# VH-VL binders against Sensor protein CitS (citS): the designs that were tried, part 37

Target 1, 196 residues: Sensor protein CitS (citS), of Halalkalibacterium halodurans (q9rc53r339to534)
Amino acid sequence: AQTHEFSNKLNTISGFLQLGKIDEAVDFIQKERKIQQEWIHFFIERVNDPTVSAVLLGKISQAQELGIDVDIDPSSQLLTPLQERQQELLVTMIGNLLENAFDALLASGIENKKIYISFTDMGDDFIFEVEDNGPGIPPQLMESIFEEGFSTKEGTHRGFGLALVKKAVHELGGAIFLEEGELGGACFVLTIPKHE
Below, E stands for the ipSAE of ESMFold2; O stands for the ipSAE of ESMFold2 at other seeds; V2 stands for 0.75 times the mean of E and O plus 0.25 times the DockQ between their complexes.

## First folded at step 22 (VH-VL; framework fv_spartalizumab)

Design x5 (from u4 with light chain Y98F; at its last look DockQ between E and O 0.93; V2 from the best seeds 0.89)
Fold by ESMFold2, look of step 22:
Structure x5 (fold): chain C 196 residues (1-196), chain A 121 residues (1-121), chain B 113 residues (1-113)
Amino acid sequence: as target 1 above (196 residues)
Amino acid sequence: EVQLVQSGAEVKKPGESLRISCKGSGYTFRSYWMHWVRQATGQGLEWMGNIIPIFGKANFDEKFKNRVTITADKSTSTAYMELSSLRSEDTAVYYCARGRKYTGLYLFDYWGQGTTVTVSS
Amino acid sequence: EIVLTQSPATLSLSPGERATLSCKSSQSVLYGTNNKNYLTWYQQKPGQAPRLLIYWASTLESGVPSRFSGSGSGTDFTFTISSLEAEDAATYYCQQYFDTPPTFGQGTKVEIK
């Protein structure tokens, strides 16, 4: 049962309590809370934009409920102030890239679901990477995935998100590519010039 | 087999510039960060900067930011590092190294053979 | 920047002996979100480039002999060669990749008597 990991976590807690294993239930709850605290500490230190932080935290929480293990490279940083339009479009891009990864992983049946994220503002551009360990994208489809309405399944929801990402990146004067990654699934990399 | 092959040793005078090439093979060159690390005579290792070749975007350690230029040519799978206004303290072996992704952007899994640069009056 | 301090500076041992090297970090390199230590050990033989041996403090890189191992967490790390062989004569460096810039220890030279 991979549909809603939050229900699985509640079942685990209930199971411990029904078996009289109070210490184990408490330990489980504290472990889940500790992971959230560690993410909050990461974002306080590494990401100065509260809107981007909130979106990433929300997506990490969603991933955990879906049974997806998310890693952000510890060297990641986004400390340079974002222009208002950059912030708006970046939130859209991050959200859609992560939803694309969630959908691919959930449809795949792969048990050990992983997403890797990195980002940096160390140079003249903001650079982001989002990689999953899902089925990847067949080579014959690599240029098509950004076209409006593209989907491997019926429905516009999945085919619209990547087109929005490409439009957002283009508006900001950047670029996005599908590249080789380490996890064996899809690896999207994008860059956005800082413009100052 | 992943290989990083660097240009040969150089002897320079103070005030000159050096330019070292690093050709990557056996992997998708454009997809991975390429890093430059140097080892001064009798000293440890020191990160100088990197580049992501698909975008041609480089980052630099603050110590080198004003003197170092890092570029990449995707068509030849070759990265370049230039260091200007050389001084004797720049005498070192210069390495290119490939970064990973999931296991770490700054985890250097393959290294070039090194380029010995001597800066002397 | 995160400073890594290695000890001893030089270790002179006979074949078959156990080599133990220390690396201490000025700041924790333990990433609480995944409980991994972003610390790497490299081997550098004279005239050669560094070779990756261990990452995440204790994970052995593919193709590295099992006599090499790493342990520790947070700020205190140990690298061990369980039974020293002649080809292990080299300088060993720890490196953190938790924060930018990545930084290296000053090295521990292992010599064979």
Scores: ipSAE 0.874, ipTM 0.941, lowest interface PAE 0.6, mean pLDDT 90
Fold by ESMFold2 at other seeds, look of step 22:
Structure x5 (fold): chain C 196 residues (1-196), chain A 121 residues (1-121), chain B 113 residues (1-113)
Amino acid sequence: as target 1 above (196 residues)
Amino acid sequence: EVQLVQSGAEVKKPGESLRISCKGSGYTFRSYWMHWVRQATGQGLEWMGNIIPIFGKANFDEKFKNRVTITADKSTSTAYMELSSLRSEDTAVYYCARGRKYTGLYLFDYWGQGTTVTVSS
Amino acid sequence: EIVLTQSPATLSLSPGERATLSCKSSQSVLYGTNNKNYLTWYQQKPGQAPRLLIYWASTLESGVPSRFSGSGSGTDFTFTISSLEAEDAATYYCQQYFDTPPTFGQGTKVEIK
């Protein structure tokens, strides 16, 4: 993901320079540095778990390479220490939800691709939301999307991610639902008891 | 289209409890956080807590966490807020308000009409 | 918690005049990851609930008249009514939704002479 991001950014900078647009090239470089540091600042302040932070940072970088705009609600927080098994399974759940959002957006032809994430540990549960502005899930498929091997597209190696999410959330005693969101695509919400 | 309708005004004595309902219509009630905000003389507007009805999980401002209970009934699209051990300082208008998602979890786009609660001895 | 301070407390103006309200935040509500300011303006008429007018500091909510506007960034915000109408008599609140708990300014009461 890192080498693709570097190549795309370098090509953009080179393009501005080749066109003699020096101010635009400088602005682009400064914007990219500032945004990277702002995400790091967010995770240091709002997320105590370094593994969850690293996964989310990695997915944000991947999304940028794919032309997907990721927004995390600024009020999000995950400051409660995670048990090792909770950490492992949350990483699996978050990663797979984001990968499914990427896949849906890339297949959709939508130009302004967006993902919105929120999470909180303010109450007795960890609660996560992940939504996209993609095509959503047709009602007739809603029961099937969590089954192994399900896919609406070609490729038999796709479609295991949501089954893993459902298995992980149930192992932790939680629940996951597909709900209405503001962006018009899929909106997954999940809850995990803290047991602390 | 979206409407939040609250229960009527109440007069209470110190030490009693209040319970306010908020019925949502014109949107998918279970999917959106419902918030409770009160407006007291001298303190302005203050957030008390919220609930996500699909899970029935509530959060509370630390100030209220031992006195407030927030619940929701998905089948009637109704949220409830109960505040116990009332004091004169709890005299306020109490509002329910719907949060958004992408635009902001704590952006309140629709409000109930308010429930006036007077706590006096 | 983030404290919002509004000024003036009361503004008394004639119809057609420009109203300018200030909201100052004790810490930045500018989210550097997306460059949005998580600040909202509400209108509250007597006996009514607040009405959302502006979010992200400067974006008008649907159905809000264009005489209302918001500007500013970080810690300093301004709300403007370009040509005051009689129906604009109300108290106006800023609110931040950058961090929990969400907090409100104490309000600016706009009166029509």
Scores: ipSAE 0.870, ipTM 0.939, lowest interface PAE 0.6, mean pLDDT 90
ESMFold2 (binder alone), look of step 22: mean pLDDT 93; pTM 0.944

